# Designs tried in a protein design chat: VH-VL binders against Probable ATP-dependent RNA helicase DDX59 (DDX59). Part 29

Target 1, 164 residues: Probable ATP-dependent RNA helicase DDX59 (DDX59), of Homo sapiens (Human) (q5t1v6r416to579)
Amino acid sequence: NVRQIILWVEDPAKKKKLFEILNDKKLFKPPVLVFVDCKLGADLLSEAVQKITGLKSISIHSEKSQIERKNILKGLLEGDYEVVVSTGVLGRGLDLISVRLVVNFDMPSSMDEYVHQIGRVGRLGQNGTAITFINNNSKRLFWDIAKRVKPTGSILPPQLLNSP
Below, E stands for the ipSAE of ESMFold2; O stands for the ipSAE of OpenDDE; V2 stands for 0.75 times the mean of E and O plus 0.25 times the DockQ between their complexes.

## First folded at step 18 (VH-VL; framework fv_zilovertamab)

Design g3 (from f2 with light chain S30R; at its last fold request DockQ between E and O 0.80; V2 from the best seeds 0.00; counts 0 for: pae E 2.5 > 2)
Fold by ESMFold2, look of step 18:
Structure g3 (fold): chain C 164 residues (1-164), chain A 121 residues (1-121), chain B 107 residues (1-107)
Amino acid sequence: as target 1 above (164 residues)
Amino acid sequence: QVQLQESGPGLVKPSQTLSLTCTVSGYTFTDYWIHWVRQAPGQGLEWMGIINPSGGYTSYAQKFKDRLTISKDTSKNQVVLTMTNMDPVDTATYYCARLHFDFSGFYFDYWGHGTLVTVSS
Amino acid sequence: DIVMTQTPLSLPVTPGEPASISCRASQSVRRYLAWYQQKPGQAPRLLIYDASNRATGIPPRFSGSGYGTDFTLTINNIESEDAAYYFCQQRSDYPLTFGEGTKVEIK
């Protein structure tokens, strides 16, 4: 099963929160898959992760060739990368990867995408955690998030619960 | 004091190869991505491509992929734009700009002054 | 490629009054929209990033709004120095495309 944690994080605070999560010995179980919503953002964030934390990090997205994406995913499986930052447009190659931690740095634009992204956690009977950063940019999904996460017993942010 | 300066020929004949340099100073060259943008006289801005000077990663606009190369020379703090088979429609002012990335986001904070390249017989 | 469409292409303005420029993307660019000002003979200057954040040193009369596909740059209390070209740029997807530009002129 997947523990779904929802954190209220304003855009300027997202990078610091990610670095805190990656430094948290209870949460950080490499390899970690981080989802973002733009390609340049993925490239920059993966570079920042490596510079700030020293963790082996790389980005993956559709601007990279299919061969390059396959090599990155193979490297993740073989331990060459501890953190992979992805836009989520990766198809079936990513289905082979099982991780213990997913961070949705940017909230997906739909609940279908959310479910696919957290589905990278705990594959084949393993337990894991999915942490999702939200703020007012995702307001139209708040009810759907609450409906899915509240039954799991996880505490939801007050800012989400108090939103009209 | 952060500075970017484009340099290169002001006039190029059709079919020749253009080489422009973007020389940077006032910061660590490998810490910031650089993009190239051009602007034909009286026209808007056109994104050409981007380079990460740290590893040399590049991405190009599709219309330029067959004739554009962006490279770097770390020892000279330079990014180099090379474009083959120049045509009069390539007459433009060419700019380089630095990509800033911090807690608040990412954006192009410093631009060069631009260099005009005229392609004419 | 994501196409950025600006409206209007030419905008005559009167000092002291507000003005607005629209930028429409052919697909969602979420918050990754920047606005630039370009005066004659100069490089572009960043005004707004991430749709609504003013860059350092930009006066508060400049503001941006929007998310997804529809964005607006608003210039309150137009000054004569604001006569310039204004461009939007998306940074969501490669290539990082610009709008066609809007020429703001003092009447």
Scores: ipSAE 0.594, ipTM 0.842, lowest interface PAE 2.3, mean pLDDT 88
Fold by OpenDDE, fold request of step 22:
Structure g3 (fold): chain C 164 residues (1-164), chain A 121 residues (1-121), chain B 107 residues (1-107)
Amino acid sequence: as target 1 above (164 residues)
Amino acid sequence: QVQLQESGPGLVKPSQTLSLTCTVSGYTFTDYWIHWVRQAPGQGLEWMGIINPSGGYTSYAQKFKDRLTISKDTSKNQVVLTMTNMDPVDTATYYCARLHFDFSGFYFDYWGHGTLVTVSS
Amino acid sequence: DIVMTQTPLSLPVTPGEPASISCRASQSVRRYLAWYQQKPGQAPRLLIYDASNRATGIPPRFSGSGYGTDFTLTINNIESEDAAYYFCQQRSDYPLTFGEGTKVEIK
């Protein structure tokens, strides 16, 4: 069971919004997965999370060795990291049962990827939350996002609904 | 007041190892990523590699992975580039630059003046 | 590697006229595109980051546009001091590749 929240967030406001979410006691449930669309961006954002929030954060992407990635995932499961900033490097079927909050900092490139990423929470009957930042750069997915999220009862941004 | 300055031998013989130093000042050294870029005479810019603030992570262009090492000397506020088996084709001006990250984005804001390295027998 | 292709490689421009340089990526780099200006004997200077954000101290006559694979640097009312090489760079993926560069010359 995944609670889906769609937020209209312009690119310059994304970092601030993320920090607000991570500082929200009602939303923040470590460990948290933050999905981004840039490897270097993942590294930088992870460092920023540490500096701004004080949370233990690490990045994971395909530029890191397989061994390093395995160690990061192990650390995630063992509670070594409170936030993991990831590109779409996490394979399907990976069991991250401890993750209770996913933030799609960058909108996935496809609905298949969207489902894959939000599927990292709500495993084994646990409740999870998936927060997705969206703006005009992902206009091609507006209809599909609305179609998927509307039946859940979640409120959609007006910008999304008013888009032809 | 932020400054980056490359320094090195200027002349290297073929098959020898190049060592360049990027000395930074005017900011907290341990807060910024540094990347290296080179430019052969009359040619374009070529990205070589990057190092994170702690020095614990580096990424190199595939072309240089086997012979390039980037490291940090925090006590001296220096980033060091080491490249082995130099060849005349490696003759270029070498630049280091700082990567800035804030709420608006990330970008390379400050560059060194560059240092010319000539590989010749 | 993501290949960045610039066109044209040489661009003669009359003072007062606009100049446009194109940068095309072999795959989508989303907004992670920067433009640099380089004058002879100098290091590159950042002009635009994230495709359309003008760096501090850069005159308003410089502007960037685009998203994904196609990007444009526009110099309005070009001045003699704008004679230089211009490079695009993607930061979407490693390695952080540059375009070939465009030489802007003043007629």
Scores: ipSAE 0.905, ipTM 0.953, lowest interface PAE 0.5, mean pLDDT 95
ESMFold2 (binder alone), look of step 18: mean pLDDT 88; pTM 0.843
OpenDDE, look of step 18: ipSAE 0.849; ipTM 0.930
ESMFold2, fold request of step 22: ipSAE 0.445, 0.500, 0.555; ipTM 0.788, 0.809, 0.830
ESMFold2 (binder alone), fold request of step 22: mean pLDDT 88, 88, 88; pTM 0.831, 0.845, 0.839
OpenDDE, fold request of step 22: ipSAE 0.892, 0.890; ipTM 0.953, 0.951

Design g4 (from f2 with heavy chain S59K A61N; at its last look DockQ between E and O 0.79; V2 from the best seeds 0.69)
Fold by ESMFold2, look of step 18:
Parts: C-alpha cells; sequence; structure tokens
Structure g4 (fold): chain C 164 residues (1-164), chain A 121 residues (1-121), chain B 107 residues (1-107)
C-alpha cells in the first residue's frame, strides 16, 4: 500500500524540495515523518518547517529519552505535531507508528533502514507515500534501490539509471 | 557588520561560578543559534553547547551536564554562559559563534575574538 | 562521542606546492564536516563546510572532499600566509567534536 517515489535532489536543493512537498496538496497528507542523517540538522530543519510553513513541527533523535520520543510520536498521530523530523536510528517506538507521508530527506545508509523507514507509511490499513531524496552520495545503494522500486512501477530518476 | 564579543572576568578562583556574556550586533539576534567553544592554552577546541535565542532551546555537551547553563537576554542581544564549580583544568579561551542555516547547508560563520579565563588561587 | 582523528599532526610545506590534511571520524558523519584555520591569538576561521563547500571569501586554493568517515582538506599552491593550525569538526551528532589539529609550517 506504499507508493515509493525516488527523487534526484542535490544536497543544496533538499530543503526547497521538502517545502514544495509540504505545500503540495496532492503529496502532503499529515501526519508526516521526515528522516535526516544529522541530529543538529534535525533540530534546525524542524524549526525551519514551523517558522516557514506554520506547521507544528518538532525533532526527534537519540539525545531525547525513550519516554520523550514515545510522547512526541503519539503527539504526531494525535495531531499535536503535523511534521516530525527524525534521525534514522531511533530504536523502540518507531516500529509502531503509522503516518501518511514519509520523506527520506537523506537516503539511509542501508536498504534495511530504507525498508524500515518506508514501513512507517500505511500501517493499520492506511494508504500512503514514501518520498526519498537521492544523489551520488548514495551511489552504493543504486542497484538495490532500483531492484526494490522498479517493480512498483515508479519512474526512477535518469541520473540513477545512467550511473556507472 | 556582524560582530560577536565575549566578555567577563579573566580570573576566577577554584569552586567559583563563571559567567561569560556573548554580545552580538549587526544582525537580528533571534535569527541565529549561538554555540560556545573553549580552547585550553596550546590545546584543541572543545564544544560546550548551543542555544537557539528564539525561545531559548539549549543542548549541552554531557561532559558539563550539571555545571553548565546557557541562557539569553533578548533585550540586550546577549547570550550568557554560566559554569559552576570552576577548576584549574577549565582555564581556557572561551569563544561564542553564530550558526548559519540556509538552503546550501549550515555552518558557524562568525566567531567572537574569545576571552581568556584563568582559574587559579 | 565521535572521535575525529587528524593526520598528520604536523605538516611542513613548501610554498607553491600542494598539501593535504586527513580527518577520519570514528563513525559516519555523512557530509557534516567542516574545516577551520586558526592563526596564533585568533579565533578559528571557517574554510569549508559540508565537506566540500568553500565558505565566503575563502580562496579557491582551499578545497575539501570526502563523505562518511574519511575527509581531506587540500591546499593547492601553498602561500606563506597559510601557515596555521587546521581543525576539522563534525556536526552530525552531539556533542559536536573537533579533530586534534594539524600545524602547517613553512619548511
Amino acid sequence: as target 1 above (164 residues)
Amino acid sequence: QVQLQESGPGLVKPSQTLSLTCTVSGYTFTDYWIHWVRQAPGQGLEWMGIINPSGGYTKYNQKFKDRLTISKDTSKNQVVLTMTNMDPVDTATYYCARLHFDFSGFYFDYWGHGTLVTVSS
Amino acid sequence: DIVMTQTPLSLPVTPGEPASISCRASQSVSRYLAWYQQKPGQAPRLLIYDASNRATGIPPRFSGSGYGTDFTLTINNIESEDAAYYFCQQRSDYPLTFGEGTKVEIK
């Protein structure tokens, strides 16, 4: 039930692309979980989302207690937060959430993490979308990305398909 | 012109509390996060913590967890570092620096000149 | 804490020639690596952010590369004013951590 979209986005363009997604009525369906690969970056990006879009946003990462992380994720599902920006390595609690949109702002370092992150969409019978930003920093995973996504019918970026 | 300037006592006795002020000018105080970094004489740099002056969110190096407070005074465009129970090993030059975040990335673009704090009897 | 290991710790250089400094992180920091220059009695000066982006006003002879755990600062056509300490800093995880520094000296 998960629509997997792969977008080629260079690192300097990622923030602009995220705001385009959050303003797109076809793509944006709260609650939204955004995965990044930097804790300070998560703190900064969540503040920028709230200030620029007015959406209720907060960050979550391992420097927060497990109880606090659980309460933030509960708040996401209950509408206290429309967007949560998370690092990809969270552990317990994340397995149980279900959201309508996942954005992998940063491609995870392994396909196992990718599957786990996109699996936050559509649990409990909900349909949803996972959007993943890639560029050459994720080149080691291009084969695996193509293998998992191409059967779904999604159009892959030419830059991924033409990579040596 | 963007400027950051640290100020405070140059000498503190062991066990006393240090209070340093970072005064900023040339930009909107609440638009940029501020971090503190220290450097012992002849040594490398050590990150202490960071504050978002818009709302006062802070994050500290856990090395200092019970000793360190970073706070703000928006009316004076100031960030204040407070460290309790100072020890001679805390002798260092203390810097504040501004965090820039835009579409291209984030980085500490402007640094203060630093203030030397000596902890001795 | 992520440990940043710089090599070499001391680097004698000849003006006009290239020099390179390595920074290795104990775990991946993705692109979130900065390089600073520090001259005696001065605050650090940002050279490179996000591994390869040159900061405003930094001469083109400074360049950075790397991703993940291994990073390099390259100074092409060393000038005498480039003698200084150079530090890497990761900004991926808290606490933010710096390398030990590399002293670049004119031979």
Scores: ipSAE 0.664, ipTM 0.861, lowest interface PAE 1.7, mean pLDDT 88
Fold by OpenDDE, look of step 18:
Structure g4 (fold): chain C 164 residues (1-164), chain A 121 residues (1-121), chain B 107 residues (1-107)
Amino acid sequence: as target 1 above (164 residues)
Amino acid sequence: QVQLQESGPGLVKPSQTLSLTCTVSGYTFTDYWIHWVRQAPGQGLEWMGIINPSGGYTKYNQKFKDRLTISKDTSKNQVVLTMTNMDPVDTATYYCARLHFDFSGFYFDYWGHGTLVTVSS
Amino acid sequence: DIVMTQTPLSLPVTPGEPASISCRASQSVSRYLAWYQQKPGQAPRLLIYDASNRATGIPPRFSGSGYGTDFTLTINNIESEDAAYYFCQQRSDYPLTFGEGTKVEIK
C-alpha cells in the first residue's frame, strides 16, 4: 500500500521543501529515494542533502558505471545510504523492498514513469509513502495523477483544483 | 570578494602534458563545485569537466575523458586540471568557474579571467 | 549530447531598440538553461540562470524566457555597453553544452 501525497511546490522552493521532508520525523523513513530529471541535478542535490542534513546521500544515474550503480543499490539495501537521488535509471525489475519513502522531486514524464517510481515503495505488504512535487511547469499529468490518488483519500493541492 | 584565478604555462609543446591551476579565494573552498571550460580563439565555449566540493567526484566531457584529470588541493585552495597529449587544436583560453547551488537554483556565478594556452612546436 | 542552437549568430541593433536571441535545445532541458555575456578579452558573465532568473547585479533590461527546448534572451532598450557575445548553456545533461554564441553589434 502506497500513500500518495501531491504537493504544490514552485521550482525555486523544491530543495527547501525536500529538506523539510527529510527533517520531518513523521515522513522521513530511510532509505529514501529522490527522483530528479537531470543527472547533474542528482549529483548536486545529493551533495546538498549530505551537507545540509548530515544524512548519508549518493546519486545514481546512467553516467555512472554499471558496477557503481550496483554498489550504490547494494549500499541502499544494506543501509549504507539514507538518501539516494536518482534519475529514471532504475529498472522495473529492481526490488527495493526496504524503501519506505519516495520523493518525486521532479514530475515524471509520464504516468507509466510515475507508477514505476512510486512502485518502489509499499511492496510485499509494507506501507510506503510517495510524495510528488507539482507546479505550473509540471501540471500536465495532474488529472491522471489525481484519478490515481483519489481512491487513497489524499488531499490535492488547491492550486490545481482552482486552476487546472 | 570571491576570486578565481587560472595559472599555468602559456606555451605547451605537442604531445606534452598541460597542467593548470585554479586558485580560489573569498569563500569556503570546500563548499563549491568547480568546472573547467575552454574557448579556442574566435570560437565558442566548450565544457571540459566538473569536480565536487570534496574532490572525491568528477565528471568529464567524454571528449576529454581519456586524457583529462581534475583534482583538488584543499590545503592550497586549488583545483588542478591535467590534460595529456596536447595538440595544436587544444590551443584555447582555459577558464575555471564556481558553481553556486542553493535553494534558489544552481548556476556558475564566478569565473576566472582565463589563461591562454598555446600548443606549438 | 544536447546540441544548443542559437539564432541569429550575428545581430546588429540600434541603440534604444530591443534585441532578441533564440536558443533551441535538441532535446528538453527543462528549466536548466543559462545565458552568459562575454566581452572581448573577458570571461563570460552570468546574466540569466534557470531560464528566467536574472543574476545579481544584472540590469532589468535583460530577461530570459522559455522552458523545455525553446528559450529567448531579450535585451530591452539596448545600450552601447551591451555589445558582446551572448551564449546559452544547458545543464540538464552531461556533457554540459553551450550555444555557438550570438554577436550583438551596435549600429
Scores: ipSAE 0.646, ipTM 0.872, lowest interface PAE 0.9, mean pLDDT 91
ESMFold2 (binder alone), look of step 18: mean pLDDT 89; pTM 0.897

Design g5 (from d5 with light chain R91Y; at its last look DockQ between E and O 0.04; V2 from the best seeds 0.00; counts 0 for: pae O 9.8 > 2, placed apart)
Fold by OpenDDE, look of step 18:
Structure g5 (fold): chain C 164 residues (1-164), chain A 121 residues (1-121), chain B 107 residues (1-107)
Amino acid sequence: as target 1 above (164 residues)
Amino acid sequence: QVQLQESGPGLVKPSQTLSLTCTVSGYTFTDYWIHWVRQAPGQGLEWMGIINPSGGYTSYAQKFKDRLTISKDTSKNQVVLTMTNMDPVDTATYYCARLHFDFSGEYFDYWGHGTLVTVSS
Amino acid sequence: DIVMTQTPLSLPVTPGEPASISCRASQSVSRYLAWYQQKPGQAPRLLIYDASNRATGIPPRFSGSGYGTDFTLTINNIESEDAAYYFCQQYSDYPLTFGEGTKVEIK
């Protein structure tokens, strides 16, 4: 079971909001996957997470070698990293059973990607949470996401609920 | 089995600094937040502060924020409480507790046995 | 701070009878309410979490109810081993706060 939360977060406030989430005792369940839309962003955000929150963080993206990716994923599963900032490079066949929180820092490009990313939590009967940031620049998939989230009773942003 | 154990001096003089250690075992140390809670003799429970899994985030009750520090040593599976300027009013049993949080909420699922700290001249 | 008020503070109970302890919050804590049992010389033990969920290993005679500001711990068919202090605790907001505790004594 995956609790899906959609938060209205303007771009300048995203990092702060992420830090708040990572410091929220009710939400933060390591290891955490944070999904971003670019490689450089992943590196920078991972550094910021580590610096600001003190959490062990690492980035994973296509510029890292396969060996590095394997080691990162292994570390994730073994608890070496509390936060992994990732682009969409994680394969669908990978079973990250230990992941309990996913944060879509950047809006997924498609519903398929959204489902893929949130599918990293809540496996094998475990409960998980998926938080997705949305704003005026990334509301394209809102209605599709809303349709998926509503049946679960999860939280949707009022800013979009009242908009056509 | 999950275990938390507090250790430190049972006696502290007024104005001195208290240092307590919480040693945990039976689970992955970095997976859980740890709280400190104290209980004066014959009194209720008082929340003191919290530390996150990595030790990079702490929060303290307003009452203690100026003299309480909580730190974490992951290499030893230990959380350390340091409180300065101890007073007889600080005499209490001090507990560390593991915070469990799930889909719906959070609670203290495991407690240490507690350690009595007496502040006296 | 959210103030938790327990009543009564002392509760003598005859074996076999039920015991009820009330916990009132100064503001709504939703279902983020836990109950603990503490026996002399021991650390608190979790009984109930999320207002009504029994912790692992807790006998069915222990039950919790309530939502928002008013909560009740009920011990049915009280046993001698149930003599202890009982505390409620809210975890809706920080700082975390506890009730004063209720001393349950067996007559």
Scores: ipSAE 0.006, ipTM 0.597, lowest interface PAE 9.8, mean pLDDT 88
Fold by ESMFold2, look of step 18:
Structure g5 (fold): chain C 164 residues (1-164), chain A 121 residues (1-121), chain B 107 residues (1-107)
Amino acid sequence: as target 1 above (164 residues)
Amino acid sequence: QVQLQESGPGLVKPSQTLSLTCTVSGYTFTDYWIHWVRQAPGQGLEWMGIINPSGGYTSYAQKFKDRLTISKDTSKNQVVLTMTNMDPVDTATYYCARLHFDFSGEYFDYWGHGTLVTVSS
Amino acid sequence: DIVMTQTPLSLPVTPGEPASISCRASQSVSRYLAWYQQKPGQAPRLLIYDASNRATGIPPRFSGSGYGTDFTLTINNIESEDAAYYFCQQYSDYPLTFGEGTKVEIK
């Protein structure tokens, strides 16, 4: 199953928080899949990860060919990349991915997508972690997030719990 | 100080190939992505494409993909726009701009002054 | 391509009063929306990025709001130097696309 951590992170602080997670010995267990909602942002963030942390990182989104996307995901599982930054819609290639850590840098627009994204961890008898950044831009999903995560015992941000 | 300067011919005949150069200074060429944007007289801005100078990654607007190439020359601190089969509708001021990325965001912080390219016989 | 529809296209303003410009995206661009000012004969100047963050050196009378598909640039206390063209731009998906522009003129 998946340990679901929800963090309150304002948009300007998200990049710093990601780098803190990637440097955290308890949380960082490659391979890591980072979900964003911006294709340009994925390209830039993957380059920043590589430059700042030295980790092997690359981006995936729909402007890349299906063959290229498949090869990148295969490389993630084989250790050619330690971090892949992806937009949420990749088609068939994503279904084969099993990673140790997922970071939802941007909260997905639906709970169906959230479930799909966190489902990339914990396969083959391994436990995994999914960390999701939220703020007021995700307010429409707060009830659904609480409903799904509260039974797991994970602590929810007070800003989410105190939302109207 | 950071500077971007576009250069190239001011006049191109229909069907000819345009080559524009964006020369950068005041920063490390490979640290920032460069995009090309054009603006026809009296019109809005139109994004054409982007290049990462460090790895050579490019992305082009679909309308230009068959005739546009963006390339780099690291030894000259230059990004080059090449566009084939020019047409009078391609008359525009062409800008290059630098994409800034840091912990707080992504944005185009420095633009060149632009270079007008007129396509006519 | 994501179409950015800007209204109004022409906006006469009175100094000292507020003004606002709307930008609507044809599909969600999340927060990835920038606003630019362009004066005649000049390249665009960045005002707002990520929908609501003022760029360095931009006076507080400029503010941005919105998320997803509907965005607004607000100029409080219009000054004569604010006469210019204003454009929104999405950078969520390729190709990056701009609104048609709004010409702000002192009446």
Scores: ipSAE 0.465, ipTM 0.804, lowest interface PAE 2.9, mean pLDDT 87
ESMFold2 (binder alone), look of step 18: mean pLDDT 89; pTM 0.867

Design g6 (from f2 with heavy chain Y57H F101W; at its last read DockQ between E and O 0.77; V2 from the best seeds 0.78)
Fold by OpenDDE, last read:
Structure g6 (fold): chain C 164 residues (1-164), chain A 121 residues (1-121), chain B 107 residues (1-107)
Amino acid sequence: as target 1 above (164 residues)
Amino acid sequence: QVQLQESGPGLVKPSQTLSLTCTVSGYTFTDYWIHWVRQAPGQGLEWMGIINPSGGHTSYAQKFKDRLTISKDTSKNQVVLTMTNMDPVDTATYYCARLHWDFSGFYFDYWGHGTLVTVSS
Amino acid sequence: DIVMTQTPLSLPVTPGEPASISCRASQSVSRYLAWYQQKPGQAPRLLIYDASNRATGIPPRFSGSGYGTDFTLTINNIESEDAAYYFCQQRSDYPLTFGEGTKVEIK
């Protein structure tokens, strides 16, 4: 069972919005996965999360060795990291049972990727939340996402509700 | 004011190792990523690699992966580029640049003046 | 590696006229595209970052547009001082590759 929240967040406001989410006691359920579309961005964001929020944060992407990535994932599951900022490097079918919050900081490139990323929460009957940032540059998949979210009664951004 | 300055030998012999230093002025050394870019005479810009503030993470272009190392000396506010097995084709002006990250995004805002390295016997 | 292709490689322009340079990425780089100006004997200078954001101190006649794979740098009312090489750079993936560069010459 995954609660899906779609938020309209312009690019300059994304970092601030993420920090607000991470500081929200109702939303923040460690460990948290944050998905981004840039490796360098992942590194920068993870450092910023740690610096601004004080949360234990690390990035994961394909520039890191396989061993390092495995250790990061293990650390995530064992509670060593409160926030993991990831590119789309996490394989399909990876069981991250402990993850209760996913933030799509950047919009996934496809619905398939979206489904896989939000699927990181709500495993084995556990409740989870997936928050996705959307804006003028990333609204391409909105209607597809909306169709998927609609049956769940989740929140959609008003900016797009009246959009043709 | 932010300043970056490249320094090192202007002449390197073939097969020798190049060592360049990027010296950053001020107290913000640990806050910024640094990348290296080179430019052969009359040619375009070529990205070489980057290092994070702590020095714990680096990325290199595949072309240089086997012979390029970027490191930090925090005590001296310096980033060091080491490249082995130099060849005349490596003759170029080498630049270091700072990565700035704010609410609007990240970008390389300040560059050094560059230092010319000639590889010749 | 993401290949950045610039067109044209040489662009003669008459003063007062606009100049447009294209940069195409071999795969999507989202908004992570920067433009640099380089004059002879000088280091590159940042013009545009994140495809359309003008860097501090850059004149309004410089503008960038695009998203994904196709990007454009536009110089309106070109001036003699704008004679230079212009490079695009993607920062979406390592390595952070540059375009070939475009030489803008004043007629």
Scores: ipSAE 0.883, ipTM 0.949, lowest interface PAE 0.6, mean pLDDT 93
Fold by ESMFold2, look of step 19:
Structure g6 (fold): chain C 164 residues (1-164), chain A 121 residues (1-121), chain B 107 residues (1-107)
Amino acid sequence: as target 1 above (164 residues)
Amino acid sequence: QVQLQESGPGLVKPSQTLSLTCTVSGYTFTDYWIHWVRQAPGQGLEWMGIINPSGGHTSYAQKFKDRLTISKDTSKNQVVLTMTNMDPVDTATYYCARLHWDFSGFYFDYWGHGTLVTVSS
Amino acid sequence: DIVMTQTPLSLPVTPGEPASISCRASQSVSRYLAWYQQKPGQAPRLLIYDASNRATGIPPRFSGSGYGTDFTLTINNIESEDAAYYFCQQRSDYPLTFGEGTKVEIK
């Protein structure tokens, strides 16, 4: 029961699109999980979110110690962070976390990770939204994305549909 | 004008502690991450670690983690590399470089000129 | 640690000819691949970032391509000043590892 929105976003435009989503009062439901494919990129993006929007933001990835990760996850559950930027779900301690909005800033490299990421949306009885940015760098997964998302009724980008 | 300048001893004895300073100017010190890279004579580049001067967050390559510390002094616009228990295999030119980030991407745009550190008795 | 493997390690070239250098990552680094040029006694010079973007002031004869694990630096119309070492660096995961380098020499 997760609303899966797929947006065509070129890499240089992703940061602007994310800030538009975070400023959209209809979409923004903190805390928000933002998934990226780069650990340094996660650290930089979380810093930029805080500086540009004033939202409390932090990154989580496997380079952080277990103590750091546990403290970040505790803070997330306690409302200390409005945006958490992560490189994935498995091995980061996010597999038991539920939120109302997920943004896949970068499309993960496998559909298994995609499923884990969108699965952070929706606690028992609660609906939510997962927004995913794609472009030609994700073309290997276009068929799999279409198969999973098309039955949900969401409008897919024409660039994805015309890819074959 | 953006400048990074490494400074420190050119010669260190085995087992001693190396301290190198990267002094920056021409930009706001806390806005840009800084990494250290070394290059042994005739060899390739080896990433050592990185610091965010804004909050002091660091990350180190595993081989250095027990003897490398990267720290900052915001009042002096400096990043300091400290490495304990120096060995002749640590003889190298040491560079600091600045990480640029904007909407278009991120990259190490400005490098210091490097400083050669020789470890010998 | 992500291992970056460059091929070839030595590349003799003739001015006016094109040349290419390959960089392969031991796991995906997405687009986060940079290329550097280094001349003797100098610091590395950034050529390409994010796999294909030329850095400021880099002539258009340098281009980069690739995504994930396989990347290529192409130098069209080699000039004598292009004789140097060339390194790739991934910036996806800590530590931010470099390739071994490719020595480009005028033959």
Scores: ipSAE 0.741, ipTM 0.878, lowest interface PAE 1.1, mean pLDDT 89
ESMFold2, look of step 18: ipSAE 0.672; ipTM 0.854
ESMFold2 (binder alone), look of step 18: mean pLDDT 89; pTM 0.870
OpenDDE, look of step 18: ipSAE 0.792; ipTM 0.909
ESMFold2 (binder alone), look of step 19: mean pLDDT 88; pTM 0.866
OpenDDE, look of step 19: ipSAE 0.770; ipTM 0.903
ESMFold2, fold request of step 22: ipSAE 0.694, 0.645, 0.604; ipTM 0.857, 0.856, 0.836
ESMFold2 (binder alone), fold request of step 22: mean pLDDT 87, 87, 88; pTM 0.826, 0.843, 0.853
OpenDDE, fold request of step 22: ipSAE 0.876, 0.698, 0.723; ipTM 0.945, 0.882, 0.888
ESMFold2, last read: ipSAE 0.695, 0.612, 0.683; ipTM 0.868, 0.834, 0.860
ESMFold2 (binder alone), last read: mean pLDDT 88, 87, 88; pTM 0.851, 0.826, 0.847
OpenDDE, last read: ipSAE 0.714, 0.713; ipTM 0.884, 0.884

